# VHH binders against q9p7j3, part 27

Target 1, 174 residues: q9p7j3
Amino acid sequence: MILPLFPETQVHVFVYENVSNCAAIHEQLISQNPIYDYAFLDAATILYKKQVYSAIIRALEDRRDEQMKTKTIHSEVILSLSPKTEISSAFRQFSMTKKSKNIVVVKIDSKLTEEEEFERLDKLVEGNRVEFSDEELQKLIDFKVLKKNYKLDPSTLENPLASILSSIALRGYS
Short names: E, the ipSAE of ESMFold2; O, the ipSAE of OpenDDE; V2, 0.75 times the mean of E and O plus 0.25 times the DockQ between their complexes.

## First folded at step 1 (VHH)

Design e36 (framework vhh_8emy_2)
Fold by ESMFold2-Fast, scan of step 1:
Structure e36 (fold): chain B 174 residues (1-174), chain A 121 residues (1-121)
Amino acid sequence: as target 1 above (174 residues)
Amino acid sequence: QVQLQESGGGLVQPGSSLRLSCAASGFTFSNYWMHWVRQAPGKGPEWVSSIYTSGGSTNYATSVKGRFSISRDNPSKTLYLQMNSLRPEDSAVYYCATGWPELYSDRSDYRGQGTQVTVSS
């Protein structure tokens, strides 16, 4: 994937449903095993491809401008999904948990091709890979979680894209 | 508080060996992956090696695989890096680290002060 503002940055996004080993993955993440250097998101929090892309772009902007608040670009993606600049809250809101069943996995600056990342992730994640598409994401979203994370009212939930993207893009600017 | 203290660096000739040590304190050492990271002048940090909590699994960067060996002694809370067949391109400050912080924590960087390795004739 090529980003307009970051054409030299390699980005891969993977979606897995019915993951049976989230507790094991979570244990690796809390111990900070470098093999798991990805952004592991709970798919219950992601409605659109553009939501993920906007968080990636924001994280890359913060890295370019030397304004990252977290140690890794992947943790910065998780932070960037949140409308607030508080690391612990962002992780509670968007990262996978031991109880997660469907996940979105982001890799930035991969030394591997997309096919090689597929092979590697298939060894780490015990689930069914699905297409990274709005159609597939909309099968996995939890609208109650989405509403809470972005503070949406019922009328906004019918067309939440603009509100979500504004929350991501304007975090800390206004 | 987490503390990591590296030692064992020095000036050696190409083809020589060095053993680096890292003394850890302030956390439950046996519950964390441990890593060696190096940084050469004018370059960003490069991951070198990692070791699982029990020592049962190890990983190495392609550039050092077959020459370096990582190990740990959980009772003494010490991490080691045995470096064989050293090359000029191995010259760097070597740091030990406890994973990549902040995936689930707002805490500080868990990296020591480093130990200088210089390989020259």
Scores: ipSAE 0.005, ipTM 0.206, lowest interface PAE 10.4, mean pLDDT 81

Design e37 (framework vhh_8emy_2)
Fold by ESMFold2-Fast, scan of step 1:
Structure e37 (fold): chain B 174 residues (1-174), chain A 121 residues (1-121)
Amino acid sequence: as target 1 above (174 residues)
Amino acid sequence: QVQLQESGGGLVQPGSSLRLSCAASGFTFSNYWMHWVRQAPGKGPEWVSSIYTSGGSTNYATSVKGRFSISRDNPSKTLYLQMNSLRPEDSAVYYCARELTYDFGPSHDVRGQGTQVTVSS
């Protein structure tokens, strides 16, 4: 995918359901294995494609402006999903855990095609690939987690898209 | 028993340096991000600095960037904050805290008793 504000940046987003090896992936992430240089998100926290793209755009803006708060662009994507700028809280809120079952995986600056990244990830992730679409994401979301992460009230939860996007875009200002 | 114990605070003049320490026990220190958080009288807690599990990545609040350095010694289970060019507005109780990244499991954030830093002429 090509982002209008960052046309030179290669972005790939993958969704896996029924992942059986999240504990093993988590161990690789803690050990900083460079093979696992992706943003591994818990799908329970992601409702829309636009939510993921907004976080990617914010992370790329922070990198462009030399304002990244984390060590990698992928960690910056995880941070950018959070309405707060606290790194550890963002990871706790949005990143994959040992107990995760469904995940969203983001790769930025890939020199590989989408198909080549799928071949690579299929060797790392033991789960079923599904389309990165609002329809598939809505099957995996946990609305209690979403409400907590974005501090949504009942009226906002009925149509949360604008509130979520505003929270991501205005992170640190509101 | 999980415990964090801060030390190294004191009363210093503006422009001085202090080195804070945090001794950890009762858990696998090398598995946790570590943070310094401060709280001045009448104010809420302010995040100061974070360090990744290996020490390979560090982050700082804008107010302290370039003046403070966070580091850790995993073998001795100790977290440090080197504070240079101290200002009156740095006066606060400084706490260390832990966080397990990539783990959503039930865990409590742990903070110690804090160490008081007072910067006054």
Scores: ipSAE 0.000, ipTM 0.174, lowest interface PAE 10.5, mean pLDDT 83

Design e38 (framework vhh_8emy_2)
Fold by ESMFold2-Fast, scan of step 1:
Structure e38 (fold): chain B 174 residues (1-174), chain A 122 residues (1-122)
Amino acid sequence: as target 1 above (174 residues)
Amino acid sequence: QVQLQESGGGLVQPGSSLRLSCAASGFTFSNYWMHWVRQAPGKGPEWVSSIYTSGGSTNYATSVKGRFSISRDNPSKTLYLQMNSLRPEDSAVYYCAAYDSPLFGERTYDSRGQGTQVTVSS
């Protein structure tokens, strides 16, 4: 996928359900294995495609403006999902854990073709790949987690999209 | 419970070297990623460097890469920052911090010590 404001930046987003090796993936992330240079998100925290894209755009804006707070563009995507600028809190809230079952994986600036990224990632993740769509994401979301992460009240929970996008775009300002 | 104590700062001239230390207690040091963070007068905190539990993997902010070296000694529960080719813009209070895991970890014990002042001036 090509973003209109970042046309030279290649973006791939993958969704996996019923992942059995999250603990093994987590250990590879701890060891900083460069093969695992992706943003690994817990799908329980993601409701919309636009939520992921908004975080990607914010991360790319911060990179463009030399304002990244984390070491990699993929870490910056994870931070950018949070309504707050506290790095440890953002990672606790949105990153996959050893106990995650469904994950969303983001790759930015791939040097590989889309087909090569799909083949590579399918070998790293022991789960079922599904379409990156609002329909599939809505099957994997945990609304209690979403409500907590974005501080949603009952009136916004029925249509939280605008609130979530505003939280991502206005991080640190409200 | 988690206690971190920084030391080794001081007043030095540009081009000098300093080695900072962080003594840790109250937790299993060898199970934690360790970080150095600095804060200059009138500026927000800036991440400087991180080191994995075994000491094999390290990372650095672009502003210090090639000049600073982070290391750890798990038996003595001490974190170090070797700072070479110091510049006036490196002047700040330096803090160490501990995470139960890297940025992707499930548990984070974020504790900052009192800090150690580094002043680089001619």
Scores: ipSAE 0.000, ipTM 0.140, lowest interface PAE 15.0, mean pLDDT 80

Design e39 (framework vhh_8emy_2)
Fold by ESMFold2-Fast, scan of step 1:
Structure e39 (fold): chain B 174 residues (1-174), chain A 123 residues (1-123)
Amino acid sequence: as target 1 above (174 residues)
Amino acid sequence: QVQLQESGGGLVQPGSSLRLSCAASGFTFSNYWMHWVRQAPGKGPEWVSSIYTSGGSTNYATSVKGRFSISRDNPSKTLYLQMNSLRPEDSAVYYCAKTLEWGYPDSSGQDYRGQGTQVTVSS
């Protein structure tokens, strides 16, 4: 996909449902295997495509401005989904765990073509790839998790998009 | 098993300096990014500073940049925060935390932090 604010940056987003090997992927991530250099998100936390794009844009802005708080652009995407700038909290709230079942995977600055990246990732993730669309994401979201992560009240939960995007954009404020 | 023990806080006057320490055990310290986070009464947690596994890269919150310095000693498994020119608004409980190089948690979780050390800056 092409981001208007970062037209030279290659961004790929993949969605997998019914993933059976999350524990194995998690072990590769904690072992720092460079093959797994992606942002692995729990799909229970993602409601909209714009939510993911907003976090990517914020991470790219922080990289451009030399204000990244984490080592990699992928970990910065995970941090950027959180309304707070606390790294540990952000990963607990949004990153995949060994118990995750549906995941969203982000790749920035791929060294591979899009086709090669799709082929590679399909070999690492034992699950069913689905379209990155609001419709598919809404089948995988956990609204209790979303409410907790963004501190949404019941009235906002019926149409939370603006609140989520504001939280991501304003997360630099204490 | 995993333990992070903060120390070095206290009551000081504005303009003073303090050095905080975080003693780590139960994990391979040199494999983890380390961070300082603070929480003031009535406020949410605020990220203060981060340091790469080798100590070669550091980052600071705008509010502390130029006044605070983060460092680590991998052989002794200790993280430090040197706080200079302290202001009343720096008053908070300070916590250390760990994350892997790509920010992913180990089996014990990346959000582990200790009990904290209280810093109070008052005249």
Scores: ipSAE 0.005, ipTM 0.213, lowest interface PAE 10.0, mean pLDDT 82

Design e4 (framework vhh_8emy_2)
Fold by ESMFold2-Fast, scan of step 1:
Structure e4 (fold): chain B 174 residues (1-174), chain A 119 residues (1-119)
Amino acid sequence: as target 1 above (174 residues)
Amino acid sequence: QVQLQESGGGLVQPGSSLRLSCAASGFTFSSYGMHWVRQAPGKGPEWVSSISSGGSYTNYATSVKGRFSISRDNPSKTLYLQMNSLRPEDSAVYYCAKEPFGYLSDDYRGQGTQVTVSS
């Protein structure tokens, strides 16, 4: 994907459902194994493609402005999904856990093509690949989790996209 | 094995100051960013402040900005948090943490130091 403000930045987003090895992946993330240098998100927290793109854009803006709060651009994407600048809270809310079933995986600055990243991820993730589309994401979302993470009231549930994107763009202004 | 040891907490009155220290060992301290995180009774961990590996960049939670200052001394492998104008809501166990905090086990998070701000 090509981002207007970051045309030289290579971005790939992958979606896997029915993942059976999340506990093993989580252990690799804790050990900081460089093979697992991706943002691993729980699909229960993601409703729209634009939600993921907005977090990526915010992370890239923070990197450009030398304001990253985490060590890697991938951890910065996870932080950027949260309406608060609390690293532990953001990871608790949005990152995959050992109990996750469906995941969204983001890769930034890959030296590999999208096809090569698919080949690599298929060796790491024991699940079914699905299209990164609003239709597929809406099959995996948990609306109770989404509502809690973004503090959505009944009026915003009718059009949550604008509220979610605003929360991502304005994180830290609580 | 990563080891982090916090100290400097205590019971103080509102408006007081405390300086917390974190002694690090078992990793190349100067190569990693560091965080201060706090956890109040019955609540989840809350990020307080971050500092880059070389100390050039710092960031603060909105609630502590202007009152707290994070710093580090790479030769002595020590992280500091200077806390001024303490408020009751600052009462928590304070932990230092090595990046990336979100995925860290207890091995990468210290035992904590208790800060209690009460009259």
Scores: ipSAE 0.014, ipTM 0.220, lowest interface PAE 7.3, mean pLDDT 83

Design e40 (framework vhh_8emy_2)
Fold by ESMFold2-Fast, scan of step 1:
Structure e40 (fold): chain B 174 residues (1-174), chain A 118 residues (1-118)
Amino acid sequence: as target 1 above (174 residues)
Amino acid sequence: QVQLQESGGGLVQPGSSLRLSCAASGFTFDEYTMHWVRQAPGKGPEWVSSISRSGGTINYATSVKGRFSISRDNPSKTLYLQMNSLRPEDSAVYYCAKGRYLPSFDYRGQGTQVTVSS
């Protein structure tokens, strides 16, 4: 993914369904194994490509402006998905858990191509890769989780994109 | 160095139309997603609309969808907001903002006041 606002930044986003080893991956994340330096998101929380891109760009802007609230760019992406500024809450809401079945994986500052990252991730993730598209994401979303995370009312649930993007972009402004 | 100059606001009756303009300078306009954001007295900022760098992707807040149209002219480095069927609830200072996600207030201009009153 090429971001014109950040042309030097390499960004790769991967979607896996039917992942059988989430518990093992979660243990590696807790132990801070550098091989697992990615943002591992629960796909149950992601409805749109724009949702992920908005969080990535917010995280990159916060890094550029020396306003990061977490220690890594990948943890900053996870925080940036949350409508609140609470780090622990954001991780509980959006991070992959040992019970996750479908995941979205974000890599920033990769020295590898998308294909090379896929080969690397294929050794770490036991699941089926699908296209990073709104169509595929809509098959994996849990609307109860989405509604809870973004405090959506029934009137916005049919078309929540604007509410989600506003939550990401206007976090910290009143 | 980034400069955004909004214009076109005014006092109008309900049901009227206004066209807002934002003249951009100090950055490469055609490389950025542009946004309109508004803020009413005593309220927090509300995102109104966004347009991608090419104009190919456009989004609107539910409250303005079907009434407002965002557009841009990259050669002249200008962003527009065509506002139709204005309501008292649309009264606010309207700001132009640049960014790749929805608006950051660090990049907005001085704003242009829109007042819809009978």
Scores: ipSAE 0.000, ipTM 0.136, lowest interface PAE 15.2, mean pLDDT 81

Design e41 (framework vhh_8emy_2)
Fold by ESMFold2-Fast, scan of step 1:
Structure e41 (fold): chain B 174 residues (1-174), chain A 118 residues (1-118)
Amino acid sequence: as target 1 above (174 residues)
Amino acid sequence: QVQLQESGGGLVQPGSSLRLSCAASGFTFDEYTMHWVRQAPGKGPEWVSSISRSGGTINYATSVKGRFSISRDNPSKTLYLQMNSLRPEDSAVYYCATHKYGWSPDVRGQGTQVTVSS
């Protein structure tokens, strides 16, 4: 996909459901294995494609401005999903865990085509690949998790898009 | 309330120069990445240039690289676009823009018309 703010940046987003090896993937992430240099997100936390895009844009802006708070662009995407600039909290809230069943995987600056990244990820992730679409994401979201992460009240939970995107874009601007 | 007001457009001949200005108010200008976006009649919007909060990072669309220069003055809350060696294909309404949500330049001003013709 092409981002208007960063037209030269390659971005690939993948969604997997019914993943059986999240514990193994989590161990590779903790060991900082470079083969797993992706943002591995718990799909229970992602409601819209625009939510992911907003976090990617924020992370790319922070990299451009030399204001990244984490070690890699992929970890910066995870941080950027959080309404707070607190690294440990963001990872606890949005990153994949050993108990995750559905995941969203983001790759930035890939030297591979989307098809080549699919082939690589299909070897790492033991699950069913589904389309990155609002419809598929809405089957995997946990609204209790979403409400807690973005501090949504009942009125905003019925139509949360603007609130979520505002939280991501205005993080740290208070 | 975010307000952006562009100025400096006009009718010029090919090869001419123009400097566009954008006066920003209603938000903390020095905390936002700023953009120039243009839209020609009958076409969709085209991103032209971006400048980071500090002014330290600048990017240009391939079509304008080497001819246009973006800059900002944070104390005066003003964004600029210096356009040199203008071509007929540069004719468009130019918008100063920032992001409200971070995925696109979705907050923009009223625009300033640039027409490049003989």
Scores: ipSAE 0.000, ipTM 0.130, lowest interface PAE 15.8, mean pLDDT 82

Design e42 (framework vhh_8emy_2; at its last look DockQ between E and O 0.05; V2 from the best seeds 0.00; counts 0 for: pae E 11.2 > 2, placed apart)
Fold by ESMFold2-Fast, scan of step 1:
Structure e42 (fold): chain B 174 residues (1-174), chain A 118 residues (1-118)
Amino acid sequence: as target 1 above (174 residues)
Amino acid sequence: QVQLQESGGGLVQPGSSLRLSCAASGFTFDEYTMHWVRQAPGKGPEWVSSISRSGGTINYATSVKGRFSISRDNPSKTLYLQMNSLRPEDSAVYYCAARLYGSKTDYRGQGTQVTVSS
């Protein structure tokens, strides 16, 4: 995907369902193994493609402005999904855990093609890759998690897109 | 008051072994993933190895796998790197680093020089 303000930035997003090795992946993330330098998100927290892209754009803006609060652009994507700027809270809310079943994986600044990243990720993730689409994401979302993470009331749950995007763009003011 | 102090570097011949140590103070050592990073003159930093908080997960760069061994002793707040079969390309300043996943925290020591030459 080409981002208008970041046309030189290569972005790949992958969705995996029925992942059997989340505990192993989580252990590699905690040990900060560089080959796992991706944003590994729990798909239970992601409803829209635009939600992911908004977090990516916010993370890239923070990097451009030298305002990153985390060490890597991928960790900054995870933080940027949260309406608050509290790093530990954001990771508890959006990052994959040992108990995750479906995941969204983001790679920024790859020197590899999408196909090459897919081959690399296939060696790390034991699950079924599905299309990165709103339709597929809607099959994996947990609305209780979404409501809690974005502080949505029952009326906004029927059309939460604007609230989610505003929370990401304004972060700390919602 | 955070301090990471590396030691054990020196000048050795190819094929030799060295053991590096890193003494930590001023933070809760057993809550951090520990890393060894090296930097040769005129080159950027290269990640060498990492060890999780408990020591249960260990990773190595492909260039050192099978030759180097990382370990930690949480009671003494010390990180180690056993370097075997040293090669001229291993010559670098070696730094220990304390990091947390999802944090900008990157505590690093002053480094210890390793020179491998005949």
Scores: ipSAE 0.448, ipTM 0.765, lowest interface PAE 2.6, mean pLDDT 89
Fold by ESMFold2, look of step 5:
Structure e42 (fold): chain B 174 residues (1-174), chain A 118 residues (1-118)
Amino acid sequence: as target 1 above (174 residues)
Amino acid sequence: QVQLQESGGGLVQPGSSLRLSCAASGFTFDEYTMHWVRQAPGKGPEWVSSISRSGGTINYATSVKGRFSISRDNPSKTLYLQMNSLRPEDSAVYYCAARLYGSKTDYRGQGTQVTVSS
């Protein structure tokens, strides 16, 4: 996709369920293998498409303004999901781990069509692709994890979207 | 009540084809991704294939790519698995499955036995 404020930046988002090789992917990420240059998120932490898009936009704004805190745009997306500024905390809370079962995968600055990027990614991920939609994300979320990550209380759990998006937009302003 | 009923299994020789069917009821079939899963004796479940609600995204386990074809007919609430070039290692009980809204585990049927031997 093309974001209106970043017309030169092509972004693709993929969702996989029942992934069997997260441990192998994780090893490639810590080895900084360039073939794996994506943001791999644990789907248990993602409830809304807007959650992911807001993190992407925040990461792109920080890159544009030369205010990134991490080495790559993809690691910056992971940080941008967090209400906190600590990099290690954000990765612990939102990154895919060796134990993850379902993942959301983001590619920023793609030079490929969505279909071509999918063909590359599908060789790396042993799982089944599902639609990137709120309907599918709701089937993969862990609400206990969501509540902990965003400090949601019972009064906001009926409609947590605004609280989550505010946390992403306002990180570092408190 | 959610029900999934598999059929079409049997005893066949290597190289044969079979078509499995899964009749679904008790939920809005066309709003869910559907899966085929198989389980051989003494092994855990193995995911085989999945198809998105509209049929726009189809995935296969590497072991069956090019030989198996998943499809669905939403009006009749039926899921299919066309299995070609069957091998002895394809012998298993085959289940259709869905992750339904609000469920922590897959719903699946009773399964249909596929046995490939000469």
Scores: ipSAE 0.006, ipTM 0.122, lowest interface PAE 11.2, mean pLDDT 85
Fold by OpenDDE, look of step 5:
Structure e42 (fold): chain B 174 residues (1-174), chain A 118 residues (1-118)
Amino acid sequence: as target 1 above (174 residues)
Amino acid sequence: QVQLQESGGGLVQPGSSLRLSCAASGFTFDEYTMHWVRQAPGKGPEWVSSISRSGGTINYATSVKGRFSISRDNPSKTLYLQMNSLRPEDSAVYYCAARLYGSKTDYRGQGTQVTVSS
């Protein structure tokens, strides 16, 4: 897809459930294998499409403004999901781990169609693709983790999206 | 909630035509490849036809090729199957199925009965 504010940047988002090789993927990420140039997110931490898009937009804005805190646009997406400024915290909160089973994968600056990109990614991920939708994300979310990551309380639980988006947008402005 | 609702089935004579419809809701229709599958009594499911997201790629089972025509309307989220020159062996429950590219699972409806008999 193309984001209106960034017409020159194509973005793809994929969701996988029951991934069996997260540990292997994680090792490749640690080794900085360029073939794995994606943002790999733990689906247990993602509740809304808008949450992901907000993080992507934040990362792209940071890049545009030459204010990236991380080395890559994909790592910046992970950081952008977090209300915290610490990179290590953001990765612990939102990045895929060796123990993850469901993941959200983001590709920035893709030159391929969604299907072409999927074919490439599908060689790396051993799992079942599901639709990138709020409905599917809701099936994969861990609310305990979500509440912890964004410090959601009873007053914000009625509209978690607003709180999440605010946290993403206001990171570093506390 | 995902919903696929087939319609248009019925009892017809050999050589006649039917047009099946499948109304989809609860998912992003244009992101899914759409399929028709049928199951006759005492037999396993048989794939009939498929159509890509944009409609640019269409495939048919050998048994229905030249007689059936699949089409889709993405704005209305509807899948169609035009069945011509129907034969008794076409008798089955016809199911509409939606599959996301690369997915190992699909959504499907409750089916519509097609009976071809003299």
Scores: ipSAE 0.288, ipTM 0.647, lowest interface PAE 1.6, mean pLDDT 94
OpenDDE, second read of step 2: ipSAE 0.000; ipTM 0.224
ESMFold2 (binder alone), look of step 5: mean pLDDT 85; pTM 0.858

Design e43 (framework vhh_8emy_2)
Fold by ESMFold2-Fast, scan of step 1:
Structure e43 (fold): chain B 174 residues (1-174), chain A 119 residues (1-119)
Amino acid sequence: as target 1 above (174 residues)
Amino acid sequence: QVQLQESGGGLVQPGSSLRLSCAASGFTFDEYTMHWVRQAPGKGPEWVSSISRSGGTINYATSVKGRFSISRDNPSKTLYLQMNSLRPEDSAVYYCAKSYHPFGRTDHRGQGTQVTVSS
């Protein structure tokens, strides 16, 4: 995918459902295995493609401006999904866990084509790939989790997109 | 240097209307998405509305939808917020802000303009 603000930056987003090896992936992430240098998100927290794009763009803007708060661009994507700048809370809210069933995987600065990343990730993730689309994401979302993460009230839950995007954009206002 | 100057606030009664303006300078206004953000005493900032570079895409917070209208005039480098049917809960300092991408971070906000809705 090519982002208009970052046309030279390679971005790939993958969605997997019914993943059986989340515990094994989580162990690799904790051990900081460089083969697993991706942002692994719990799909229960992602409702829209634009939500993921907003976090990616925010992370790339922070990298451009030398304002990253985390060690890698992929961890910065995870932080950027959170309406707060508190790093440990963002990871607890949005990162995959050992008990996750469906995941969204983001790769930035890939030296591989999208097809090559598919081949690589399909060896690491034991699950079914689905299209990165609002339709597929809406099958995997947990609205209770979404409401808690973004502090949404009942009226906002009917059309949460603008609130979610604004929460990501306005993160760090004092 | 980037400058955003809000104006048009004041003390009004419930049910009244106000039009806020934001005069922009020091950047290419028509290359940025513009936002209105408000902050009430003791609360964090709340996003109110956004308008894309061309004015073709407009979004509102649920709390103001149908009552507020955002617009922009690129030749004069001015952003507007028409506020109708004002309620006490609309009382806040209103700030304009810019972002280079609609889904990117907001940066540079002005000094704000105070809106107080009270009987």
Scores: ipSAE 0.000, ipTM 0.268, lowest interface PAE 12.6, mean pLDDT 84

Design e44 (framework vhh_8emy_2)
Fold by ESMFold2-Fast, scan of step 1:
Structure e44 (fold): chain B 174 residues (1-174), chain A 119 residues (1-119)
Amino acid sequence: as target 1 above (174 residues)
Amino acid sequence: QVQLQESGGGLVQPGSSLRLSCAASGFTFDEYTMHWVRQAPGKGPEWVSSISRSGGTINYATSVKGRFSISRDNPSKTLYLQMNSLRPEDSAVYYCATYGKLWPSQDYRGQGTQVTVSS
């Protein structure tokens, strides 16, 4: 995919359901294995494609402006999903865990084509790949987790998109 | 063609109230989340409050929570900020803003309205 404000930045997003090896992947992430240089998100926290794109754009803006708070662009994407800045809280809220079942995987600045990343990632992730679409994401979301992460009230929970996007864009402004 | 026109600022004493308005034109107002942002002289912009397109979701900066109330009237394409219990530290130029299709980039910002809280 190509982002209009970052046309030279190659972005790929993958969604996997029923992943059986999240504990093994988590161990590789803790050990900082370069093969696993992706943003691994718990799909229970992602409701919309625009939510992911907004976090990617915010991370890319922070990199462009030399304001990244984390070591890698992928960790900056995870931070950028959080409504208020604290790195540890953001990772606890949005990163995959050993107990995750469904995941969203983001790759930025890939030297590989989307198809080559699919082939590589399918060997790392023991699960079923599904389309990156609002319809598929809405099958995997945990609304209790979403409500807690973005501090949504009952009225907001019915139409949460604007609140989520506002939280991502205005992170650190208050 | 997109225009945001802020008004309602002025010079007031601490503890006073002001109501700011933002008249929007040139875009479909009821499809956008709207924001109030302020900037004091020599400081960067500070986000104050946001309201979703329907008015169902409202957020405030901790510094103004409990004192300010954001609201909107979609038929008249107007955004409001009711400011109560004003303090000297609230002195700033207040801007009405919305963010475009490539959220989170800030797209539209008006000329601002000056609020001065001084005894």
Scores: ipSAE 0.000, ipTM 0.124, lowest interface PAE 16.2, mean pLDDT 80

